# VH-VL binders against q9lss7: the designs that were tried, part 29

Target 1, 226 residues: q9lss7
Amino acid sequence: MGNTSDDDKILSYEDVVLRRSDLDILNGPIFLNDRVIEFYLSFLSTVHSSTTISLIPPSIAFWISNCPDTEYLKDFMKPLNLRDKDLLILPVNDNSNVEVAEGGLHWSLLVYYKEANTFVHHDSYMGVNRWSAKQLFKAVSPFVSNGDASYKECTDTPQQKNGYDCGVFLLATARVICEWFSSGGMKNRDELWFANVKETVPDLVNHLREEILALIKKLMSESVSK
Below, E stands for the ipSAE of ESMFold2; O stands for the ipSAE of OpenDDE; V2 stands for 0.75 times the mean of E and O plus 0.25 times the DockQ between their complexes.

## First folded at step 5 (VH-VL)

Design fb2 (framework fv_fiztasovimab; at its last look DockQ between E and O 0.65; V2 from the best seeds 0.00; counts 0 for: pae E 2.5 > 2)
Fold by OpenDDE, look of step 5:
Structure fb2 (fold): chain C 226 residues (1-226), chain A 118 residues (1-118), chain B 110 residues (1-110)
Amino acid sequence: as target 1 above (226 residues)
Amino acid sequence: QVQLQQWGAGLLKPSETLSLTCAVYGGSFSGYYWSWIRQPPGKGLEWIGEISYSGSTNYNPSLKSRVTMSVDTSKNQFSLKVSSVTAADTAVYFCARHSLYGGYMDVWGKGTTVTVSS
Amino acid sequence: QSVLTQPPSASGTPGQRVSISCSGSSSNIGRNYVWWYQQLPGTAPKLLIFSNNQRPSGVPDRFSGSKSGTSASLAISGLRSEDEADYYCAAWDDSLYGYVFGTGTKVTVL
């Protein structure tokens, strides 16, 4: 969405610039864009301020997945230091064209958990992003642990009932997983976050748009008061 | 279950300063936003202002010049001061918690009746 | 100051459906979610609806909310004597950077 006078900047949060139109997205039956997703992931990063958790922005995840040069990718990945991360949150988009910004139609979530050395894909729409997720998995896998991480589709991933809440499900799932991790993770339970996601995400998605909207409004008001 | 208990002087003279405190029990103070709302006798609800756990404030523009809110995180309390009160400030005052999941107020205090009379 | 407009009163007989309208503007209801509160006589308000149409735990499904444009509505189906109360809509207002309440509606069960 172009910088038009009609779409004013409303908030700068970390590396994300939100615009007026982003508020409209949160109020309507409209799919979340990369800015809103990036904003909330950034927010989650601040809430879960662990050096071992990394929430990757959508643009970065997309670049990693579609990088044409392996040497360039290596250089790009070096600062991310993914080998030292215990939890990776990776947004997945079905866009396959690096020349087209925001060309994707569907969001899903790829998660890496180092302790289990496994990637888990959460797709709220019948696993349509499985190909994109696998592509991202292949790109990231060499940079985590010993490079022999497993990949799995979470079959108990809550499913959306409409065509526009995939981003909401992504963020809800990410939040639940971050909370799970921050609470101690497996804690010798030999169980991952699957039950938490199944139990919590269906309800969370019903009000997460409002929560995000409220958060933005609060941040806006605080910025004006300062 | 989270409960809000509130207290303060219920009878004031004109020009005095209203002072109310709300304490949070059975839940976390941190991470939440907290509001004061008032209701004049026989009238509707009016939002006064809000304060975050970290001390950031937003006030109703109509009351901004007279309203001050503060937090005491060590006591899980937040307070309201309204200066230069008049009869128009006579109301039941409520403290409330904003939900983590939205801007709505999901927990309310029982209210404190404040009467301003000469 | 910004307020949301509600009818001052609504009434119905037990079992009837009662609707309460809430009219706002583009800066509040138009751009923000609507909430509803129930206030029984002599008590503090209680959250009834959030996110336009979501019910908190313990709120019966007889209560429903809707939003369209700059207006919202609360519907009470199967009206009961215990529903007699004041009802307030509420929303965030972008222009005020704060919250606004409706003028309130007194529901009477005849």
Scores: ipSAE 0.206, ipTM 0.726, lowest interface PAE 2.1, mean pLDDT 92
Fold by ESMFold2, look of step 5:
Structure fb2 (fold): chain C 226 residues (1-226), chain A 118 residues (1-118), chain B 110 residues (1-110)
Amino acid sequence: as target 1 above (226 residues)
Amino acid sequence: QVQLQQWGAGLLKPSETLSLTCAVYGGSFSGYYWSWIRQPPGKGLEWIGEISYSGSTNYNPSLKSRVTMSVDTSKNQFSLKVSSVTAADTAVYFCARHSLYGGYMDVWGKGTTVTVSS
Amino acid sequence: QSVLTQPPSASGTPGQRVSISCSGSSSNIGRNYVWWYQQLPGTAPKLLIFSNNQRPSGVPDRFSGSKSGTSASLAISGLRSEDEADYYCAAWDDSLYGYVFGTGTKVTVL
């Protein structure tokens, strides 16, 4: 394996601890890690502080997808109170492909909207996470509906043009959907947030790494006694 | 789309207080940071300080003892005061909006020329 | 107290390529994104480059930026008379908890 070194803590935000190496990830053409993704989802929870929105951490979504015991899953899911949620944001990762040099660690997004009783999958790379998203849908659906929720692949989701921005597309899409919901949402089941995502995400992706880094730097400034 | 309009007194005597205001049109304050920048004649740009929509301030250490900034979200305005001015404070002063949550300055005011004379 | 250092001037003839360097430190360029601003004579600065190498809408693709280590560069290809202006690099500085500008480069089109 490559060389490693100790890494300083720079910020504690909610349940997330960020380190200096996480800032390096935001500075470069590098896959976002689970800490940066969890940080920004936690930040979106703060900005969109509705009790009816839940943004699920990557580790929790992964565990839900891979829990082998349905009774243990029921106990785990009870305190999440998912039936109380109108909007549910779930990151999707294909960890089963870790042995494939070209195809590992792809991020995408699964979203549940209660008013439409529909799960929607957004994947910035040709829908390669469809299987993983379907597994997560099957695991979560009983806890938000009576097993009758619809599942939809959003085929016009903005597509990444490089091999490392899938996490950025995940976060950009999640942000646009949260903004859509907080602005009252749409009352049309066939359109939901799809136009907003298509129109906004491509440009947002060009800004988002820098925006997240700037946000972290401002939060660090506040912790250094402003 | 967002526009910044700035105003304030352009001629000052030494020891007076410089006071400038910047009004924001066509944009939101929420989540944004707002800066003042100055440029002495024939010289480069110097960042003075920033203020968030919630009033949190951060000033250039070289000017901090003389600078105060304020925000009035009900009027979509933010302001700069620089106390005890001297000829060294003669400059064009610009207000600017940062990108969301901070970073680069994406919208600039037209500038206000301030001259400090004896 | 760190100032980003630029050459005071650069020149070229129409159609040529001009490059402007910007030297900083680990507390600014090394750990933070670099921005470039264009200031036409008698006007306010305008954002030209963000995120080291990204162009805002409306900025021609003959402007390009790059960063290596603690240094950055702006390149202007296909130089035009309208490009005669002052150019400033900028970044956040971790040690100062504030923004720093470069010393500025006056580009002259001969």
Scores: ipSAE 0.553, ipTM 0.814, lowest interface PAE 2.5, mean pLDDT 88
ESMFold2 (binder alone), look of step 5: mean pLDDT 92; pTM 0.941

Design gb1 (framework fv_gevokizumab; at its last look DockQ between E and O 0.79; V2 from the best seeds 0.61)
Fold by ESMFold2, look of step 5:
Parts: sequence; structure tokens; C-alpha cells
Structure gb1 (fold): chain C 226 residues (1-226), chain A 118 residues (1-118), chain B 107 residues (1-107)
Amino acid sequence: as target 1 above (226 residues)
Amino acid sequence: QVQLQESGPGLVKPSQTLSLTCSFSGFSLSTSGVGVGWIRQPSGKGLEWLAYIYWDDDKSYNPSLKSRLTISKDTSKNQVSLKITSVTAADTAVYFCARYPGSTFDYWGQGTLVTVSS
Amino acid sequence: DIQMTQSTSSLSASVGDRVTITCRASQGISNYLSWYQQKPGKAVKLLIYYASSLQSGVPSRFSGSGSGTDYTLTISSLQQEDFATYFCQQSYSTPYTFGQGTKLEIK
């Protein structure tokens, strides 16, 4: 074929348009881009279809962290209805350039759980996104609590062993936490999801790229014509 | 708080198996997020990574030693062991163990010298 | 395998000097680079990880910078205890590899 694979749309899913190059990213030992991250978070939103769970797209989380105008932020945050949520999943990126969707080099995860009134940061590489996670926490906290939400670094989060799987760890951790919550996680209040993350994420990250590829292929075969 | 200490035979004859033990305190391999790695330094040379073992028993070896390496853990004793088979004089080095939180080695032992000679 | 090169094997400097040590990777390593300090007869000490993140307990006169293939360690005001050998290490993929080392000596 004479068509460029990088330009070819392969799937429209929710607000995400995937291209052939996104499949190449999943096949290789390659850093996951914003589109793959957003796609899978959107998929998890579909699987865990609860009005009390919100998985925030990477671009929105980044914008919230970097909005310089507090009044404009308030107007932006209103339609998100974050006070209605019991669980928030927020991707964290160390991106300093809002002009590029893939500006950063490291993904991590910030999670808010209303029952504990706590934000928890999961970072698969020695907490390097701690500052970025704190900025996101400070920006989001007024919209979920009465100013009393706490922040916690999870120091025993499963750690990546290479420089390209941080996005895979983000998605695996998000998935495990969503599954924990959907299975009645409030019963394990002092442990939250920490045991589940430790027990499940290390093995899941070894297979998740293949699972996402299989999922995309399944959805492509089911989708309306491009 | 985190401390690691290597122990080994000091002197090993060529063709024998070198056995090293890393004893540590201030962390546990039964807790997720950390492992132990081995690094060596031949006299007057640079550092060479040998292996790691992670708390979930995931392990990896430097291919330059062509499968002469075996790493194992004893979680109940807070120990990690490294074996190197068929040693030669080229295996003479200071051997370090280090805590491995993922891709970096954040706390190291003092090192133990192993000499391979007849 | 990713080769790490520290082109300078030895530097001479005086207490109070600003010192820069360089490290180059044979391919991009996305800031997955650590700096270590080694003194004879002592445990190796992690100084910097992720190119620029300072390890707990390391003096703030140490800093790391760089991106892609080119990385630097800077000591802003050299102290007596800083005379040592410095190694970089890539943690991007196994086998993890180290630079050859840069020995920082008293002038």
C-alpha cells in the first residue's frame, strides 16, 4: 500500500482518534503518548460506568495544573462536577509545554478517594513527579473538599525497570484502583487499594500493551465505518 | 537506616563457583517496590552491573557473563545471593550489592573483594 | 546495549571551584540517568537520579542537568569531601551501564 500509516485513522473512541502510529507505540518498547493514555482511561470509564468515578484525560489534568487565572479555573471546573465523585483518577505528567500533547517524559497517577478525603500519588519511578502531582493536588483540592483534603505519596508503588513503561504503570494502577472501588473497596478503608496495587500491577504491566492492542483491534472490527 | 553488607569467600580458585551473599536491614523484599542488584568493579576499572532480583522474584542478568550468573533471594533472612560459575582471573573484583527500587541503585554496601587465583 | 561515555577521565580543581562533569549516551535515554560518587574504601553513593532529582541527604551544591544523550553533573562550590570518582549510569534499559568514571582530584 502507498498510504502513509502515520496519518491513517484507525479508530474513533469517545473523544479520542487513534492513528496507526499509536499501534506501533504499543507494539514496541516505546513511551506511551497522550492518545493511548486517554484512549484507555476512556475505556476504563466505559467499563466502570459509575456517576461517582471520573477518569480525567491527560490534557485536562495538565491544563488544570497550569491555569494561571483562578476565576477562569473555577468556570472550567464547574461542569466537571467533581464534588459528586467518590473516586478521581488524574494522570500526572512532568510536561512544562502546553503546546505539545506529549511534552513530558514521565507519567504518574494522582488519585482522590472521597471516603478518606485523601489524594494519593503513585509514581513508578522514585517519586520524580512529586512536584507536578502537588501542583495538580493544589489545583483540584478546592473543588472536591472543604479545603481539608490531605496529600500522600505512596512510597511502595510498584517501580518500572526501564525508561518507557511509566504510562503502562499509570494505566495498570488506574485499572486496579477502579476494579478495587467497583468491588466495594470502601470495606478496606485503612488499606485502600494499596495491597491490590502491589499484588496485581507488577504482573499486569508485563501484558498490558498486548491487552490494549487486542482491545483496539476488537473495537476496530466493531466500529462504524471510518 | 537502610544498610547492605556483602559477604564472600575472599579467594576462589579458577573454574570454581563464586558465591556471594547480601545481608540487608531497613527494608524487606516481601514489601513491594524494591529489590537488590549486584555490581562489580575490577581493580582500576569501572562499574559493571551484574543482576537484579525484584521483590516479586522478577530477575535479570547482564548478558556479558553468558548465563554464568544465578541470583536468588531468601526473604525470611533478608538476604540475596549471587553465584558466578566457572570463574577466571577476569572475575577478580570488588563486588557490591545495592538496593534496587526500579532502575537506579539508591543504597550500596561497602563492597567485598574477591580474588580469583590459583 | 547503551554505551555511556565520560570523555574526561580526570579533573583537577580547588576547594570552592565550580566543577562540571559530562556524560553522553549512545542513544536517547529520556532522563533515565543517575550520578554516583565513589571514594576508595567507601560505599558508592547515589547523588542524582532522573537526570536532575537530588537524592535525599545529598548537599544542594550537587545538581544534574541535560536531556536526550547529553547530561552533566555540577558541583557549585567544591568541598574537601567532594574529591572522588563520579560515574553516570543509564537506567533506560538492561543491561544497565555506567560511564568509565571521572576522577576529581585536588589541584
Scores: ipSAE 0.609, ipTM 0.837, lowest interface PAE 1.9, mean pLDDT 88
Fold by OpenDDE, look of step 5:
Structure gb1 (fold): chain C 226 residues (1-226), chain A 118 residues (1-118), chain B 107 residues (1-107)
Amino acid sequence: as target 1 above (226 residues)
Amino acid sequence: QVQLQESGPGLVKPSQTLSLTCSFSGFSLSTSGVGVGWIRQPSGKGLEWLAYIYWDDDKSYNPSLKSRLTISKDTSKNQVSLKITSVTAADTAVYFCARYPGSTFDYWGQGTLVTVSS
Amino acid sequence: DIQMTQSTSSLSASVGDRVTITCRASQGISNYLSWYQQKPGKAVKLLIYYASSLQSGVPSRFSGSGSGTDYTLTISSLQQEDFATYFCQQSYSTPYTFGQGTKLEIK
């Protein structure tokens, strides 16, 4: 956790504060943390500025999944207006301890597509987050449509080659799905974005860390010039 | 049903090149996320990872043997090949090929014994 | 390279026993740990992946646990067919590495 006073702030982007240690994460074979994931999801939100797309921050998704108080959850969910969203991007983490922030070890992606009224889980490592994804699904489902949404695992999800790129796969998949949606999407409930993910994500993950790093550096330079 | 089968020469002379072939069925290397790797096991010893190749032709080698290893695939034949150059007695082992969707090996061949001897 | 160590090279047990096999990594591997079973003349079998996920078709008497650097394979009630050699393997980073194996023998 790079949140020590000695870890310099390098960029403020929307609601995300990136630190020097986050660059180190992107440069190395290191597990992506919540901040980096949140940053890029925020960036994607700016690129895909549709009001009907919601990219949920990791901390919020985690809270939704683990909220012990149903009434509190209802109040919390109200301003999110999830019923009005056509596409939800939800990061999934295997952290089961609500008292420990960022305690998870594996990221995956849960996606809700309103047109098909279905949740789709994309896991880049043999579906290890299936339980966590289902928990999140159960928590979110009552707040989308009439609560009768289906859930499925995408069996053709590209798989990671190491133990540290699950977050990269999450972000790559999210990007592809957002692009798919913004291009008009498909009303075919059977195909959706699956072919796009299968075709594009394997290559995208090879350079996405570098791309994100370059983006951050660019944003940093622009902030200094202001 | 996923199946893998190794084939090799059985006996190789020192300094020669060992060629191994893995033939598989029940899956394709045209499928995203699919990889095939080689693992060997000397008699009475543990397992040693050698190399892998993925659908996108991404390759990796054990650094200790990298200079001597070449892995390749023939997707149309459902085959993966491994070559080991300049073999010595230390290369005597049972050689396995295995499928892995991501980092773990979920299906293995039965292995083929290769003996390096003059 | 990440070194995988199984402190016990061999252990003896009886049918019905609870058996525990340990594996330690030289660094944190974030649960990217698999357990394999090897029997002579048979293909190596995946038992557990991601530290605690049971591979399809594997009996429920097998379980995995652990975190960080330390992991454990447990057989709750040993069966006759379970006498074999067991290996751990880290899948965190290349080169992938295995433990030296633990041979489970009949007492």
Scores: ipSAE 0.501, ipTM 0.828, lowest interface PAE 1.0, mean pLDDT 93
ESMFold2 (binder alone), look of step 5: mean pLDDT 92; pTM 0.940

Design gb2 (framework fv_gevokizumab; at its last look DockQ between E and O 0.70; V2 from the best seeds 0.67)
Fold by OpenDDE, look of step 5:
Structure gb2 (fold): chain C 226 residues (1-226), chain A 118 residues (1-118), chain B 107 residues (1-107)
Amino acid sequence: as target 1 above (226 residues)
Amino acid sequence: QVQLQESGPGLVKPSQTLSLTCSFSGFSLSTSGVGVGWIRQPSGKGLEWLAYIYWDDDKSYNPSLKSRLTISKDTSKNQVSLKITSVTAADTAVYFCARYPASTFDYWGQGTLVTVSS
Amino acid sequence: DIQMTQSTSSLSASVGDRVTITCRASQGISNYLSWYQQKPGKAVKLLIYYASSLQSGVPSRFSGSGSGTDYTLTISSLQQEDFATYFCQQSYSTPYTFGQGTKLEIK
């Protein structure tokens, strides 16, 4: 985590403040941090403006998963109105230390689809986050539907080719699923978005960093002109 | 069951081209996320990664050998091939092919010995 | 390139012993580290991936730990079939690189 005091703010987007160092992350073979992931999820939320889609920020997902107080969690979850959501996008991180922010090393994606009443975990590295994903599932499940949602690992999840693009796979997968949903989705409980993810994500991840970088630059230029 | 098997000439003369073939079963290179790579091991030494090829024809080579390496796939035959040009005694090794779904080699062939000698 | 170093090239132990093999990377590899077992005339076997995840079918006496640049493979109680050469490999970035190996021999 770059020294926040010396790292220039470059863009405020919704509730996310991006810094100069975040551009460096996107330009290099570097692990995506919480800010970049949160930014793009926020962006996707603006593109897919349905009130029934919720893209949960990484920090919130982490808190939900690791909250030690059940009563506090209940209160925390109330404003989220998860029972009214048709699609939940939940970033998963393997951070096991609640006292250390952004301490995880691997990102994956947990998705809830209300129509099928199922959670689906997408992990781009041999399912290493399955434990973390299950923990998050257990924490969120009582707040969706009647708490009887199923959980499954997507075995056909595209796999990363390096140790630094897990966040990219998360974002690519989230994008594809949001697009799938916005296009009308499928009522087939067995297929859902799996084919779309399998077909589209491998190519998308090859240029998504560049695309995100271009987006940020565009937004920066627009902010200066205002 | 996933299986890989290497085949090669056994003996190659210096300056010639070494051609290796990996035949595999239990998986397909038409499947997204699947890759096959080559690793070699000189006698009494460690393992050296050479190259990989993925389902989408994405390729990578060890930079130290890149100019001499060519990897290709025949998806219909479940085969991956590696060519090494201008071989020397330093290329004498056991050559392995392996599957790696996520930059980790989960299944290996038994290897094939290649000796470079005049 | 990321260099992988196993400081011990050979180790002698007895059946029943607790054995630890170490591996160091020249830079941080964020747990993208695998351990392999090699026996003469047999295919190399994946034991551990992502520093501590046990490969399917591998006995529970094998475990991996570590972070950053330093990683360890532990065999809690050495069995006769465990005498072999063990390699670490970083899967963080290409070119993929291996440690030089640690040969575990019977004392």
Scores: ipSAE 0.727, ipTM 0.890, lowest interface PAE 0.8, mean pLDDT 94
Fold by ESMFold2, look of step 7:
Formats: sequence, structure tokens, C-alpha cells
Structure gb2 (fold): chain C 226 residues (1-226), chain A 118 residues (1-118), chain B 107 residues (1-107)
Amino acid sequence: as target 1 above (226 residues)
Amino acid sequence: QVQLQESGPGLVKPSQTLSLTCSFSGFSLSTSGVGVGWIRQPSGKGLEWLAYIYWDDDKSYNPSLKSRLTISKDTSKNQVSLKITSVTAADTAVYFCARYPASTFDYWGQGTLVTVSS
Amino acid sequence: DIQMTQSTSSLSASVGDRVTITCRASQGISNYLSWYQQKPGKAVKLLIYYASSLQSGVPSRFSGSGSGTDYTLTISSLQQEDFATYFCQQSYSTPYTFGQGTKLEIK
């Protein structure tokens, strides 16, 4: 982590601190880091404000998936009150060893929808996070249902065509699902958000980096003026 | 049972347009969330990616040939076409089409040889 | 463009041998690396994607590893059917590029 020069804080948004280098990540064809992902998930929480939606930060999802002690996990999970949530958005990462902080990380998305009692995994690169998603599903499932929740791989998830946009697909998919839910949602099990994701995410990912960058600049200006 | 088959002219003269067709079965470009790509291999040489077309009509071309390439699909016929204009001897190769789920190619045709010769 | 180098163009081995084939990228490709098998007159086969993910139907004797710029394909115990040419491909960015190939021949 200490390999970069002085990197100024540019924005504090809820629990996330963004740095100047995060603008460079968004502006270039560069893999999105945890900070940008957490920032945008926090923003979606604000826009889709509801006590029944939870967008889980990447660090928390990673910790839940890798917690070695079931008793400690129970104590950690109880205050999150996940059983009362109708929609959970959970980022998935393929790195079980954060000490290898180099390229090769892949982001995907695990989503729980209570009315269907179903976890759905969206992976924009050929299902490579399937194992990691199943670990997270197994860790979370006992805290959202009395019976076993179902697990589904969404094989129709829009696919990335490069090695640096998996985080953009994660965020675009999360956004479309939040919009679907806030617009009333489709309670039928086979209809869920799948068509909306297929129809909207491919075009959204072409613009989302620019949108997030513009959003950050707007928020920076608003924090100065107020 | 995914299968792809290339068809082409075999022999083309310099400056003409090369037209290739990929016919496939076992998947569809109407709803499947996949695409088809074209790769070529000159005799005794490596593989060169040419283009892809995706189910939503998103397209990309190798920049070194972009001005000469046109890729298109006919979803109802399960076909993808590639045209290469103004061919030269450097375009002599075996041409493959392949299913393109993401940035990799999971099922390939057997290839068709195209020779560009005066 | 990202250049992919397979420094060994041919390699001789016997049935039962453990074989490694290397591939080097001109920049980091974040595990977006695929391995293919090519035999004359046959369709090319995808073996490995995302550096280490085994394609469905590929025998478990094939494995992939590596990170950053350096990647390897390993065949733990060669079978008769494994004598072929092997290509790596970076799937990180367009234009997608391939290594020159490594031909695996009977010793």
C-alpha cells in the first residue's frame, strides 16, 4: 500500500474516503478498487433509501465469507438484522488472500431477494467466482431464512469483454436491481430482475465510469459550497 | 452439441473482397448472451483475432484491419458473416469462427483455408 | 497491443511425463489468460480460462497457474492424445492476442 506518493483525500462520503488516485482509476481502463465500489454502493443506499435494502460493503462481504469461526460469525451477523431485509446486495471477490495485492482480482455480485428466498449470483466473466459466491451464500443463508434459501447461477448475466470492467459490471448490475426493486419489483420467481439486467447493463457499463466520475466531482463541489 | 462451421471461397484474387460465413447450431444469438468471433492463422504462423459480434449487435475489430473488416449477423439463420475488402497475399490463412461468451473463445469451427493469389 | 510470448516453440516429451509450457505477457493481464490446444484437422479446444479455471470436459491432468505477466500450463501426466500445439491468449483487452504456440512432440 505505501508504494504511491502523497495521495490527497478528495471526498468523504458516509464511511468512505476517496483519494485523487481513485479519479484516475475511473478515468482509465483500470480495475476498480474496493473504495470506488464501496462509494457507489453507499451512494445507491442513499438513492434507494429503505430499511429493507442492504448493500453490503466489499470488506464486510469478504470478512463474512472468510470467517473461520461459526460462533464469532453469529455474533457479528446478529446486529446486521439481515432477516428483516427484503433485498441484499453482496459483492463477491475471488481473492481469499488479501496479502497478494496485485492484479488478478475479479468482482461479481450475489443478491438475495427475500420474497423468492433465493440467492442469485451474477458473474460477468464465465462464472469464475462460482466457488467464492457459494462460500458467501453458505455463510449468509442461515441469517436470512428459517429454511434453506435457494442458490441460482444467472447464466444470462452480461459478460465483460476486457479484464478491467468486472467492477463496473458489478455496480451496473446492482444499480439495475435496486431500480427494479424500488419500482415495485416483480414477485414472480422466474421474472425477477433478469430481463432488466440483460436489457440495461450492457449499455450502462459503457457510461458508468464517466457517470461515477461526474458524481464524485458534483459531490466535491457540493461539500465545499455547503 | 455446440457446433460451428466456416464456409468461404477457397481462392480469391488480390484487391477483391473476401466473404466468409459462420453457420452454427446449439446456441442462438437472439437470447443467449454470447457472440461469435473470427480468428485467422497464416500457414505456419500464430493466431490473429479479427473481430467479434455479440448477441446485442455490439461489435469490435482488430485495429490493424479495422478499415477493411465488416462483421454482421443473421440471427434467424444462425449465421455470422465477415467481409474483408482489398485482400492481399497477407490475408492468406485458415479462417476460424468461434463462440464468444466473453473475452475468450470456448467452441471453434474446424477452419476454412482461403488463399489470395494472382 | 499486449504481446504474448511462448519462448519455447517445440518441446519433446514421453507419455507419463509432467510438462510445463510458459507464456509471458508484455504487461500485467490480471489472470485474463486462456490456454488452447490445436491439432491438425481438428477444431481448436479451450482448456483453461482466467489463468486456472478448467473448461468443462477437459481432463484434470491439465492445470493453469501464474499471475501478473507470467503464466504456465501444466500437464501432470501426459497421455497419447495430448501431443498437440498449445497457445496462450490474453483476454484482458482488445485486440486479443495469442502466443506463437508450443508444439508438444513425442520423444
Scores: ipSAE 0.619, ipTM 0.839, lowest interface PAE 2.0, mean pLDDT 88
ESMFold2, look of step 5: ipSAE 0.603; ipTM 0.832
ESMFold2 (binder alone), look of step 5: mean pLDDT 92; pTM 0.930
ESMFold2 (binder alone), look of step 7: mean pLDDT 92; pTM 0.933
OpenDDE, look of step 7: ipSAE 0.703; ipTM 0.888

